# VHH binders against Spectrin beta chain, non-erythrocytic 5 (SPTBN5): the designs that were tried, part 4

Target 1, 109 residues: Spectrin beta chain, non-erythrocytic 5 (SPTBN5), of Homo sapiens (Human) (q9nrc6r3533to3641)
Amino acid sequence: TPTMEGSLEFKQHLLPGGRQPSSSSWDSCRGNLQGSSLSLFLDERMAAEKVASIALLDLTGARCERLRGRHGRKHTFSLRLTSGAEILFAAPSEEQAESWWRALGSTAA

## First folded at step 18 (VHH; from n6 with M34V E64V)

Design o4
Fold by OpenDDE, look of step 19:
Structure o4 (fold): chain B 109 residues (1-109), chain A 123 residues (1-123)
Amino acid sequence: as target 1 above (109 residues)
Amino acid sequence: DVQLVESGGGLVQPGGSLRLSCAASGFIFRSYAVGWFRQAPGKEREFIGGISWRGGTTYYAVSVKGRFTISRDNSKNTLYLQMNSLRPEDTAVYYCAAKTGFSWELPTEYDYWGQGTLVTVSS
């Protein structure tokens, strides 16, 4: 099973059902991918202790796409869940973005 | 013990304003998305709006959009609801709630709830 962990920025682009939020901005988190589940934490410490995850995303049926310089961040990719919710992510480097995209893509499909 | 305690409810005239607060304790507040619901007499509890962990994202129900504003202060473990241009149909018990994840409109998915505070809009 694919595993990956690292710092990310994230932005909710769409809510379930494809609805747009009233406002949305980039925020920071720590992502932890294990199998078909992506856990997000507020910071590295909370991720390391596996305490108070802000979200546990089921990647079953999800779609992950690379974004090329859109939405005001570099090294971005999007994750769209079966619910219609879409979360944008930005990695610290192009290499990390590519790694996340590949890992999430392989898990979702 | 986990607690969410709403305050600020009361009687207000149509067109008036009111600010509700929700004080959280007993859990890591900043790790939860939080939102407001309301329940009018004889009606189902309805979603009003939500706010993300650090306030970067907000979402409002159509019925309150443009009139209500949700904010939070994580240093005070407090959620706020600023209500402007109040209408008689806004009369309800207002609840704050906390949950994880990116889906905010479903009451059944919220982990913690307040006891509610009554808002009455009447001339």
Scores: ipSAE 0.860, ipTM 0.931, lowest interface PAE 0.5, mean pLDDT 95
Fold by ESMFold2, last read:
Structure o4 (fold): chain B 109 residues (1-109), chain A 123 residues (1-123)
Amino acid sequence: as target 1 above (109 residues)
Amino acid sequence: DVQLVESGGGLVQPGGSLRLSCAASGFIFRSYAVGWFRQAPGKEREFIGGISWRGGTTYYAVSVKGRFTISRDNSKNTLYLQMNSLRPEDTAVYYCAAKTGFSWELPTEYDYWGQGTLVTVSS
């Protein structure tokens, strides 16, 4: 099934159009992948209640790449959206990073 | 009832400083990224800059970068804009706005808007 959820750290590397933010640092969230959509929530409580998501990302046409420790975190992958925005993610373990990468890659096609 | 209320606008001399505040109520402020826009008479609303949920990402328009600083205090549900080295071309109505997602510059991406506060930079 395309469901996947768990704790992630994230960082906006590129804005839509491929432009850089003025500053960017890692933040934490809970991710919830369902169908072709990835929802991000501030914490587990909001994710469990499915309220007040901070982002809902359309994965149609997106590209997902394993990064293997770039950008100051281990267990990382990137998600490049068709808008040109790029969000980096870090999982708590290598196993979870691989699981996210496989799930996102299968969904993004 | 959702509200965004700007304050701190006024008349300032060129080269001066001004600090705007935006008080939020009626929604979960910390779950929204927030931005500042401005609109001078006869012009389109212009993106000034924004700050993400916990401040991990900031983005400033080139016209204000280095002069303006955006910050937020989620414990007070308040967004701030510190404006330094003000110029006559900074004269505008300033708006705060709130959104979700990772797109910053487009007004259509913002769900909630304040009514604006007027900043006039003139001698």
Scores: ipSAE 0.726, ipTM 0.858, lowest interface PAE 1.0, mean pLDDT 90
Fold by ESMFold2, last read:
Structure o4 (fold): chain B 109 residues (1-109), chain A 123 residues (1-123)
Amino acid sequence: as target 1 above (109 residues)
Amino acid sequence: DVQLVESGGGLVQPGGSLRLSCAASGFIFRSYAVGWFRQAPGKEREFIGGISWRGGTTYYAVSVKGRFTISRDNSKNTLYLQMNSLRPEDTAVYYCAAKTGFSWELPTEYDYWGQGTLVTVSS
């Protein structure tokens, strides 16, 4: 059973090494946090079947911060990976953003 | 049977343009981010640029930014590289590659590779 699961919007803010992408915009996915692994899927069907994830992130050493609506979305948090990559996420509600932040923070600690 | 097949390489004059295509089969193309790499004779393979699943993120190496444009058509399982203002230094074998995740520049992050297409920029 996943620790946290749900619909998210995401945007790659920084590439590994902390560099900026040439362009970046918000996209949608389903997130599934299991242990220290966060899986992202394009849609609900792929997430339900657990096939063809677009990303599988190991959260060991990652940092998760609340953004409080910066970057053009409400209910946002960021995930900074040890590589220096940073992914921004937006949840459907403040309660869900807080839940994601708590779950991700406990995994990264 | 996973395949990535590049095409469109050839001989072109300095200042000219070429468009490369990369046809994908045997995997769910839309679930992969994709990129272009090149390898000149005697040099290491270098990252040129990439494009995310639905095109929300693009990234170009400094050496090609402003001259090259990456695009994809998920309905045709195809990745493209439009190359403008070509220079002799762009002479290389060009490879397309597919990955998951958010790392772009390292070849070890890519699961699938094409066999390459040669681009020669010379008068």
Scores: ipSAE 0.703, ipTM 0.848, lowest interface PAE 1.0, mean pLDDT 90
Fold by OpenDDE, fold request of step 20:
Structure o4 (fold): chain B 109 residues (1-109), chain A 123 residues (1-123)
Amino acid sequence: as target 1 above (109 residues)
Amino acid sequence: DVQLVESGGGLVQPGGSLRLSCAASGFIFRSYAVGWFRQAPGKEREFIGGISWRGGTTYYAVSVKGRFTISRDNSKNTLYLQMNSLRPEDTAVYYCAAKTGFSWELPTEYDYWGQGTLVTVSS
């Protein structure tokens, strides 16, 4: 079972059904990947305490792609859910982005 | 106890403006994305728009886009709906709701709901 935890920025690129948000900007979060579930938290403390997760993403059938140098952030990757929603993520480093991509890819596939 | 309490509803003329507020308590407001729904008599409750946790993302239904603006103040645990250029067809009970995740339009996506506030647009 793949696991990954770390700080990320996220940006909702597409809504379910592939629709565009009216506005969308980057925001910060803490990600916690456990198996086929990605939990997002507002900050490290909330993540550590496992309280008030802002999202629990089921990665079943999802697709994860690296987005090198796109969308105004470095070290980015996208996560497209079966619903059609697509969330962009940015990691603090290229190494972390690669790690997230591998972890999410292995789970989603 | 979790509470969402809408206020600001009332009677307004067509073309007028109204600002609704939704006061949240009993839960960590900033950890929830929030949205507005409305329900007209004899109709299903419909999504109006939503705003993400810190306001980075907004999404509006086509019927209100360009006229309605959603904002939030996490320091006050409050969600707002600024309604401009109101039309008679905007008459409805307006509900605020809180959710997690990245799905916006379905009522089932929302965990908490207010009791609603009536908005009547009539000449």
Scores: ipSAE 0.886, ipTM 0.938, lowest interface PAE 0.5, mean pLDDT 95
Fold by OpenDDE, last read:
Structure o4 (fold): chain B 109 residues (1-109), chain A 123 residues (1-123)
Amino acid sequence: as target 1 above (109 residues)
Amino acid sequence: DVQLVESGGGLVQPGGSLRLSCAASGFIFRSYAVGWFRQAPGKEREFIGGISWRGGTTYYAVSVKGRFTISRDNSKNTLYLQMNSLRPEDTAVYYCAAKTGFSWELPTEYDYWGQGTLVTVSS
């Protein structure tokens, strides 16, 4: 079972059902992958204390794809949930993006 | 105790404007995405729109797009709903709600709710 933690940027690309939001921009978070669950926090302090998670994503049935130079950020990947919601993520480096993609892909499989 | 308290409701003429506020307390407001719902008499509670944690994402129901604007001020723990070009069919009790995650439209997706404020649009 994969685990990973690190800083990310995120942007909701699609809402459940695959609909477009009215507006969408990048925001920062801390991600914590434990098994089939991805927890997002506003900052590293909250993540460290496991307080006030903004989202707990169940990765069961999810699809994770690497993005190549799209959406105004480098080192990006997308996470499509079974609900149809799609969240884009940007990692601080190509290596981290690859690690996240592999970890999330492994969990979702 | 967690509280969401709506204010700003009232009577307004068709074509008029109204600004609702939702004051949050008792929880870490900035860690929640928030949204507005409304419920007319005899109708189900209807999603109006939502805004993400720091305002990066907004989403509006088709019925209010172009007329309603949602914003938030995390320094004041407050959510706003600016309603322009109001119509009689906008008459309802308006509720603010707080959630986690990335699902927006269903009431069951929200953890906390206000008591609502009545908006009446009538000539």
Scores: ipSAE 0.886, ipTM 0.939, lowest interface PAE 0.5, mean pLDDT 95
Fold by ESMFold2, fold request of step 20:
Structure o4 (fold): chain B 109 residues (1-109), chain A 123 residues (1-123)
Amino acid sequence: as target 1 above (109 residues)
Amino acid sequence: DVQLVESGGGLVQPGGSLRLSCAASGFIFRSYAVGWFRQAPGKEREFIGGISWRGGTTYYAVSVKGRFTISRDNSKNTLYLQMNSLRPEDTAVYYCAAKTGFSWELPTEYDYWGQGTLVTVSS
């Protein structure tokens, strides 16, 4: 399976059903892509131990798009789930954003 | 053992305020998003609002938006619900609940539940 992991910032842009949250702002996590699942953890220790994930996202049918520096971050991509939820991610570099985009796109397809 | 314990419920007059607390133990509280639900007699459990891990995301049901405020203190493993401008229609048992993921409104998305605290808004 394509394995991708690394530090990310994230922001929930849309809830399931496409509704907006009452407020949203960027937060930090560690992402771990395994098979068709993206796990998010608060920090590297939790990610390494695979304990207490804050989210497990099913990528089946998901759509991943690169963004042009929208939403106050430069190296961003979006992940739209079949539920209508949309999470924005920001990587530490453009290279990592491209790597995430490619890994997520090949898994979601 | 995992526990969520609500407190602060009681009888209050219309227009009054209450602050509910939810004390968490037995799990890593900061790794969970948390929400409040309520259930009035004869009705289904209703989502009223939620707050993400570090508070980056909040979401309120239309019925309480502008009157209720959710907050959390991860250092105390505690979730709060400040309820202002209370109305008789707010009478219900209030539940706190914890989940992972980005879905907020469905009770089936929540892993842990408190036993509830009764709020009665009546003259």
Scores: ipSAE 0.714, ipTM 0.859, lowest interface PAE 1.1, mean pLDDT 90
Fold by OpenDDE, look of step 18:
Formats: sequence, C-alpha cells, structure tokens
Structure o4 (fold): chain B 109 residues (1-109), chain A 123 residues (1-123)
Amino acid sequence: as target 1 above (109 residues)
Amino acid sequence: DVQLVESGGGLVQPGGSLRLSCAASGFIFRSYAVGWFRQAPGKEREFIGGISWRGGTTYYAVSVKGRFTISRDNSKNTLYLQMNSLRPEDTAVYYCAAKTGFSWELPTEYDYWGQGTLVTVSS
C-alpha cells in the first residue's frame, strides 16, 4: 500500500469526457496518497488537520504519465482518471516527481 | 448552518446585462469549487459554468460562453455571475452551488445549493 505526502502544483487539463476548460492555470496544493485515494488540500495546515480537502481522487483504473518539458513547469506528471478527467501535477524536484509517479502508478495498476 | 444566498435577479430587456451574486456561509468556501446552474420553466436544471477554488480554472456551457463570466472573491465568500447580451431564452431561476473535486457539470455532484434568484429577459 503506497503512501506519499507533499507539496504539489496542479492544473486541470481535461474535464470528464475529455472536455477542455475555458481557462486553466497552475495552482498549489498539498497531496496525500493513501491506498487508492489521492486527497488534495489547499495548504499544509489543512492537510495536517485533514480538514476540508478540495478533492478526493479515486485512482482505480487511472493512468499516470511523466511529462518532460511540457506545460510550463518542470518535474511534471499527469493523472488521467477513468472519467476522462486529466489533472497535471508539478513536484518541487525531479526526485519527488519520480516518487509521485511511481507511487501513483503502482496504486492505479 | 450552511447557506448559499443568490441575489441580483430581476427583469431586463434583451441585450441587457445583469450581475448575480452568491453569498456563502457556514462552510469553508475556499475549499469548494463553485458553479452556477439555471432552470427554466418546464425544463431541467442545466449547468452554466464553474470556477475552481482559487479561480484558476473556469468552464462554461456552450450556450453562455462569451456572454457570461464567472468569478469569485474568497475574502468575501462570494461567487459572481456577470451576464451580458442577455436573451429571452436566458430567462430562468439561477442557482449557485458548491462541491469538491474536479467534476462539476452534474447537479448530483454538488453538496450545497442556494434557493435561487429569478432572471427574466423580456421586451
């Protein structure tokens, strides 16, 4: 059972069904991976207190891919859910991005 | 108690403009994506548009794209809907709603709803 926690930037690339948003920009969050669920929080305090998560993503059947040199951020990876929604993530370092990618990949598989 | 209260509805002529507000209380507003829906007489409630937690992402229904603009002010716990170039077919009760997550087009996905405000577009 993979677990991981850390700061991330995120950007909604696709809505369910593969639709494009009217506008989309990078935003910051705290990610907490527990089992097959990825919880996102606005900041570290809210994550630590497990209060008011902004999203709980079910990773079942999801696909996670590394993004190299794309979308205006370094150390990026994408998470595509079975709904067709796709969220882009950026980690603070290449090492963290690799760790997230591996953790999410193993969970989704 | 959780509340979403819409205001700003009224009667306008075709081609006119109107700005709706939705005041939120009783929950952590900034932790929710929020959106606007409308329901015309005899029709199903339809998604108009949504905005993400800090306003970084917006999405509009085809029927209002280019005419309606959604914004939010988290310091005031308020959601806005600027409606321009209004048409008679825009006549409806307009609702604001709040939810978590990245999917926001279906009414069933929303946790909280306002009581609605009536917008009538007529000459």
Scores: ipSAE 0.849, ipTM 0.926, lowest interface PAE 0.5, mean pLDDT 95
Fold by OpenDDE, last read:
Structure o4 (fold): chain B 109 residues (1-109), chain A 123 residues (1-123)
Amino acid sequence: as target 1 above (109 residues)
Amino acid sequence: DVQLVESGGGLVQPGGSLRLSCAASGFIFRSYAVGWFRQAPGKEREFIGGISWRGGTTYYAVSVKGRFTISRDNSKNTLYLQMNSLRPEDTAVYYCAAKTGFSWELPTEYDYWGQGTLVTVSS
């Protein structure tokens, strides 16, 4: 069971059903991957205290793809949920993006 | 105790404007995405729009796109709904709600709800 923790940027690309939001921009978060669940927090302090997670994503059936330098950020990957919602993520480095992609891909598979 | 309190509802003429507010307390407001729903007489509660935690993402129902604008002020724990070009069919009780996650349109996705404020659009 993979585990990952680190700073990310995220951007909702698609809503459930594959619809586009009216507006969408990159925002910062702290990600915590535990097994098949990805928890997102607004910042490292909240993540450390495990309080007020903004999202708990079930990765079952999800798909994760590397996007490289697409969507105005480097080191990006996408997470498409079974709902059709797609969240884009950007890691601080190529190495971290690759690690996240592998971890999420492994969990979703 | 968690509380969401809507205000700003009232009677307006067609074509008029109204600004609703939703004051949140009792929880970490900035950790929740928030949205607006409305329920007209004899109809089901419907999603009209939402805004993400820091305002990076917004989503509007087709019926209100271009007329309604949602914003938030996390320093004030407040959600806003600016309604322009109001129509009689916009008459409803308007509810604010708070949620986690990235699903927006289903009421079941929201953890907390206000009691609603009535908006009546009539000549």
Scores: ipSAE 0.886, ipTM 0.939, lowest interface PAE 0.5, mean pLDDT 95

Design o4
Fold by OpenDDE, fold request of step 20:
Structure o4 (fold): chain B 109 residues (1-109), chain A 123 residues (1-123)
Amino acid sequence: as target 1 above (109 residues)
Amino acid sequence: DVQLVESGGGLVQPGGSLRLSCAASGFIFRSYAVGWFRQAPGKEREFIGGISWRGGTTYYAVSVKGRFTISRDNSKNTLYLQMNSLRPEDTAVYYCAAKTGFSWELPTEYDYWGQGTLVTVSS
């Protein structure tokens, strides 16, 4: 099973059911992928201590796509959950974005 | 112990404004997305709106959009609900709640709840 950890920016693009939020902007987090679960933390310290995760995403049935030069960030990918919620992510580099996309894609399958 | 305490409720005339506060303690407030619900007499508890961890995302129910504004101050562990252009149908007990994840509208998605504060809109 794939594992990955690293810094990300995230932005909720769609709410469950595919509806748009009233407002949405990019924020920072630390992602930790373990098996079919993606945990998000506010910062690296909280991620390292595994405390106060802001989200535990079940990737079962999820869809992950690379985004090319969209949404005001480079090195982006989207994660659409079965609920219809869609979260956009931005990695610090193209290489990291590709790694996340591949890892999440294999897990969601 | 985890605690959410609403305040600021009261009686207000139609067209008036009111600002509710929700003071959080006993947990890492900034690690939770938070929202407001309300329950009118004889009705089900309904979602009003929510705000993400650092305010990057907000979502409002159609019934309050354009009239209500949600904000938070993580340095004060406080959530706010600014209510403008109040209507009699806004009369309800207002609850603040804290959650994780990216789902907003269902009460079952929230881990912690306040005791509620009554807002009465009447002439």
Scores: ipSAE 0.885, ipTM 0.937, lowest interface PAE 0.5, mean pLDDT 95
Fold by ESMFold2, look of step 18:
Structure o4 (fold): chain B 109 residues (1-109), chain A 123 residues (1-123)
Amino acid sequence: as target 1 above (109 residues)
Amino acid sequence: DVQLVESGGGLVQPGGSLRLSCAASGFIFRSYAVGWFRQAPGKEREFIGGISWRGGTTYYAVSVKGRFTISRDNSKNTLYLQMNSLRPEDTAVYYCAAKTGFSWELPTEYDYWGQGTLVTVSS
């Protein structure tokens, strides 16, 4: 069973090396945290079947931070990878954002 | 069988425009981020730009920013490259490619590649 799963919005804030994209907007996904890996899927059907993930993120050495009123969403956290890439996530509620933050923080140690 | 097939290449004069298409089959196209690369004779394959799954993120190389526009139509499994204000230095074989994840620039990050279409910009 996964450590954590649920609906998220995400936005790529930084590319590897810390470069900014030309344009970036919030998009939707279903997240699945298993061990030190976070898989993202377009929707619940793909997540349930564990097929066609859009991303598999290695959380080893990653930094997870709660955000405060930034980037146009309320229940947000960031995930900074060792590559310098940074992905912002928004959960449906503060409860879910806290749950993700706790789960990701324990994995990124 | 996975296929990416580019089309729309050809000969065009400087200042002209071309629209390239990339038709995808054999995989779930909308679950892939996609990009365009080009390779001129004697040079390394160069990242031109990319577009995320539903278009939420775009990224363009500085050499083409403002002149090239990437778009996708997931209902048609097709990626597009609109090329305007073409210059002789844009002459290259253009490749479409598909990947997962959030890294864009390195060719080794892409799982599937097209065969390429030649664009020649010359008088």
Scores: ipSAE 0.760, ipTM 0.874, lowest interface PAE 0.9, mean pLDDT 90
Fold by ESMFold2, fold request of step 20:
Structure o4 (fold): chain B 109 residues (1-109), chain A 123 residues (1-123)
Amino acid sequence: as target 1 above (109 residues)
Amino acid sequence: DVQLVESGGGLVQPGGSLRLSCAASGFIFRSYAVGWFRQAPGKEREFIGGISWRGGTTYYAVSVKGRFTISRDNSKNTLYLQMNSLRPEDTAVYYCAAKTGFSWELPTEYDYWGQGTLVTVSS
């Protein structure tokens, strides 16, 4: 059973090494947190079948922070990986953003 | 059964343009981010650019930014590279590759590779 799952929007803010992408915009996914691993899927069907994930992230050493809703979305948090990559996430509500932040913060510690 | 097949390579004069295509089969193309690499004779394979799943993120190497444009058409399982203002130093074998995750530049991050198509920029 996943520790946390749900719909998210995401945007790659920084690449590994802290470099900027040439362009970046928000996209949609379904997140599934299991242990220290976060899997992202394009939609609910792929997430339910656990096939064709677009990313599988090891959260060891990652940092998760709440944001004040910059970059064109509300209910946002960031996930900074040890590589220096940074992914912004937006949840459907403030309550879900808080839940994700707590779950990710506990796992990253 | 996974295949990535580049096409459109050839000989072109300096200052010219060329469009490469990469046809994908045997996997769920829309669930992969894709990138272009090139390898000149005697050099290591070089990342030149990439595009995310639905095109939300693009990233170009400094050497090609402003001259090359990456696009994808998920309905045709095809990745494109439009190359403009070509220079002799762009001569290389060009490869398309597919990956998951948010790391772009390292070849070891890519799961699937094409066989390459040769682009020669010469007078």
Scores: ipSAE 0.735, ipTM 0.866, lowest interface PAE 1.0, mean pLDDT 90
Fold by OpenDDE, last read:
Structure o4 (fold): chain B 109 residues (1-109), chain A 123 residues (1-123)
Amino acid sequence: as target 1 above (109 residues)
Amino acid sequence: DVQLVESGGGLVQPGGSLRLSCAASGFIFRSYAVGWFRQAPGKEREFIGGISWRGGTTYYAVSVKGRFTISRDNSKNTLYLQMNSLRPEDTAVYYCAAKTGFSWELPTEYDYWGQGTLVTVSS
């Protein structure tokens, strides 16, 4: 069972059903991957205290893809949920992006 | 105790403007995405728009796009709905709600709800 934790930026690209939001920009979060669940927190403190998660994403059936050089951020990957919602993530480094992508891909597959 | 309290509703003429506020308390407001719903007489409650945790993402229903603007002030634990170019069909009780996750349109996706404020658009 893969585990990952680290700082990320995130941006909702698609809403459930594949619709586009009216506006969308990058925001910061802390991600915590445990098994098939990805928890997002606004900051490291909240993540550490496991308080007030902004999202708990079920990765079952999800798809994760690397998005090299797209969407105004480096080291990006996308997570498309079975609902059709797609969240873009950006890691602080290429190495971290690769790690996240592999971990999420392994879980979702 | 979790509370969402809407205010600013009232009677307004067609073409007029109104600004609703939603004051949140009893929970970590900035950790929730928030949205507005409305329920007209005899109709189902419908999603009209939402805003993400720090305002990075907004989403509006087609029926209000270009007329309504949603914003939030996390320092005041307040959600706003600026309504311009109001129409009689905008008459409804307006509700604010708080949620987690990235799904927006279904009432069941929201954890907390206000009691609503009535907006009446009539000549």
Scores: ipSAE 0.875, ipTM 0.933, lowest interface PAE 0.5, mean pLDDT 95
Fold by ESMFold2, last read:
Structure o4 (fold): chain B 109 residues (1-109), chain A 123 residues (1-123)
Amino acid sequence: as target 1 above (109 residues)
Amino acid sequence: DVQLVESGGGLVQPGGSLRLSCAASGFIFRSYAVGWFRQAPGKEREFIGGISWRGGTTYYAVSVKGRFTISRDNSKNTLYLQMNSLRPEDTAVYYCAAKTGFSWELPTEYDYWGQGTLVTVSS
């Protein structure tokens, strides 16, 4: 079973190399953390069947930080990949944001 | 079979506009981020810009920012490139490409490629 899964919003804050996108806004997904890998899917059906992921992220060496409402959402955390890319996430509740933060932090390092 | 097919290329005068289309088939288009690249004769392939799954993120190369606009219509499995204020240095074969993940500029990160459409900007 996954270490953590659930609905998330996400936004790419930085591209690899730390470069900024031309525009970025929040989108939605379903996240599935298993082992050192985080899979993102467009919706619950694709996540449940594990088909057509939009991203498969290797969390080795990644950093996860709580943001406490930065960037226009309340229950937020960030994931900084070794490439320099940074993805912001928002969970539906503070409890879920804390759960994601702890699960991602223990996996990333 | 997976296919990406570009269309809309041709000859256009400097300062003109052109709209390219990229039709996708054989894969779940809405689960892919997509990008445009171009390659002028004798040069390496150059990233032009990209757009995420539902358009939440866009990224344009400095050389085209403000002149080119990328859009997508997931209901039609189609990616578009609107090119305005065209210059002779925009002459190239234009390719669409599809990927997953959050890396945009490197061609090696793209899973699927079109065959290209030629755009010539000349009097």
Scores: ipSAE 0.752, ipTM 0.873, lowest interface PAE 1.0, mean pLDDT 90
Fold by ESMFold2, fold request of step 20:
Structure o4 (fold): chain B 109 residues (1-109), chain A 123 residues (1-123)
Amino acid sequence: as target 1 above (109 residues)
Amino acid sequence: DVQLVESGGGLVQPGGSLRLSCAASGFIFRSYAVGWFRQAPGKEREFIGGISWRGGTTYYAVSVKGRFTISRDNSKNTLYLQMNSLRPEDTAVYYCAAKTGFSWELPTEYDYWGQGTLVTVSS
């Protein structure tokens, strides 16, 4: 199964059930895609050691879409989970955003 | 062992304020999002608000929005709840809890729980 990893910024746009948070802003993480699971870590060390992930997302049934520079970032894509939660991601470059989009789309299908 | 310990509960008059603290130990606090719940006698535990890892996301239940403020200090492994304009219906045992992931409201999403601190709002 595909493996993808790299630095990302993220922002929770919608909560489960499609409700909005009271406030939301961009934060940083390291992402690791393994099989159908996306793990997020606070930094490179935690990601390398696979310890203390801040989130472990099952991508089964999820939908991944490219965005046009929304929410104050350029190289963005969204991940909509079956729960109705939606997390926005920003990659360091357009090439990396495209790579993430392809990898997530293949896994989420 | 993992611990979450609430403090700052007590008796307060309607319209008053209290500040609760939740001290964390035995786990990597900064890697957890955290929330506050409360449970009044005879009622189910209800979510009242939460704050993400570095505070980028906050979410408050309608019943407390505008009156309660959640904050955290990762250097002290501490979560706070500032409660203003308290009402008798805010009387409950208040719990802090820690989770990962992006789901906030369901108690089953939380890995670690404090033992609770009683807040009584009465004249």
Scores: ipSAE 0.759, ipTM 0.874, lowest interface PAE 0.9, mean pLDDT 90

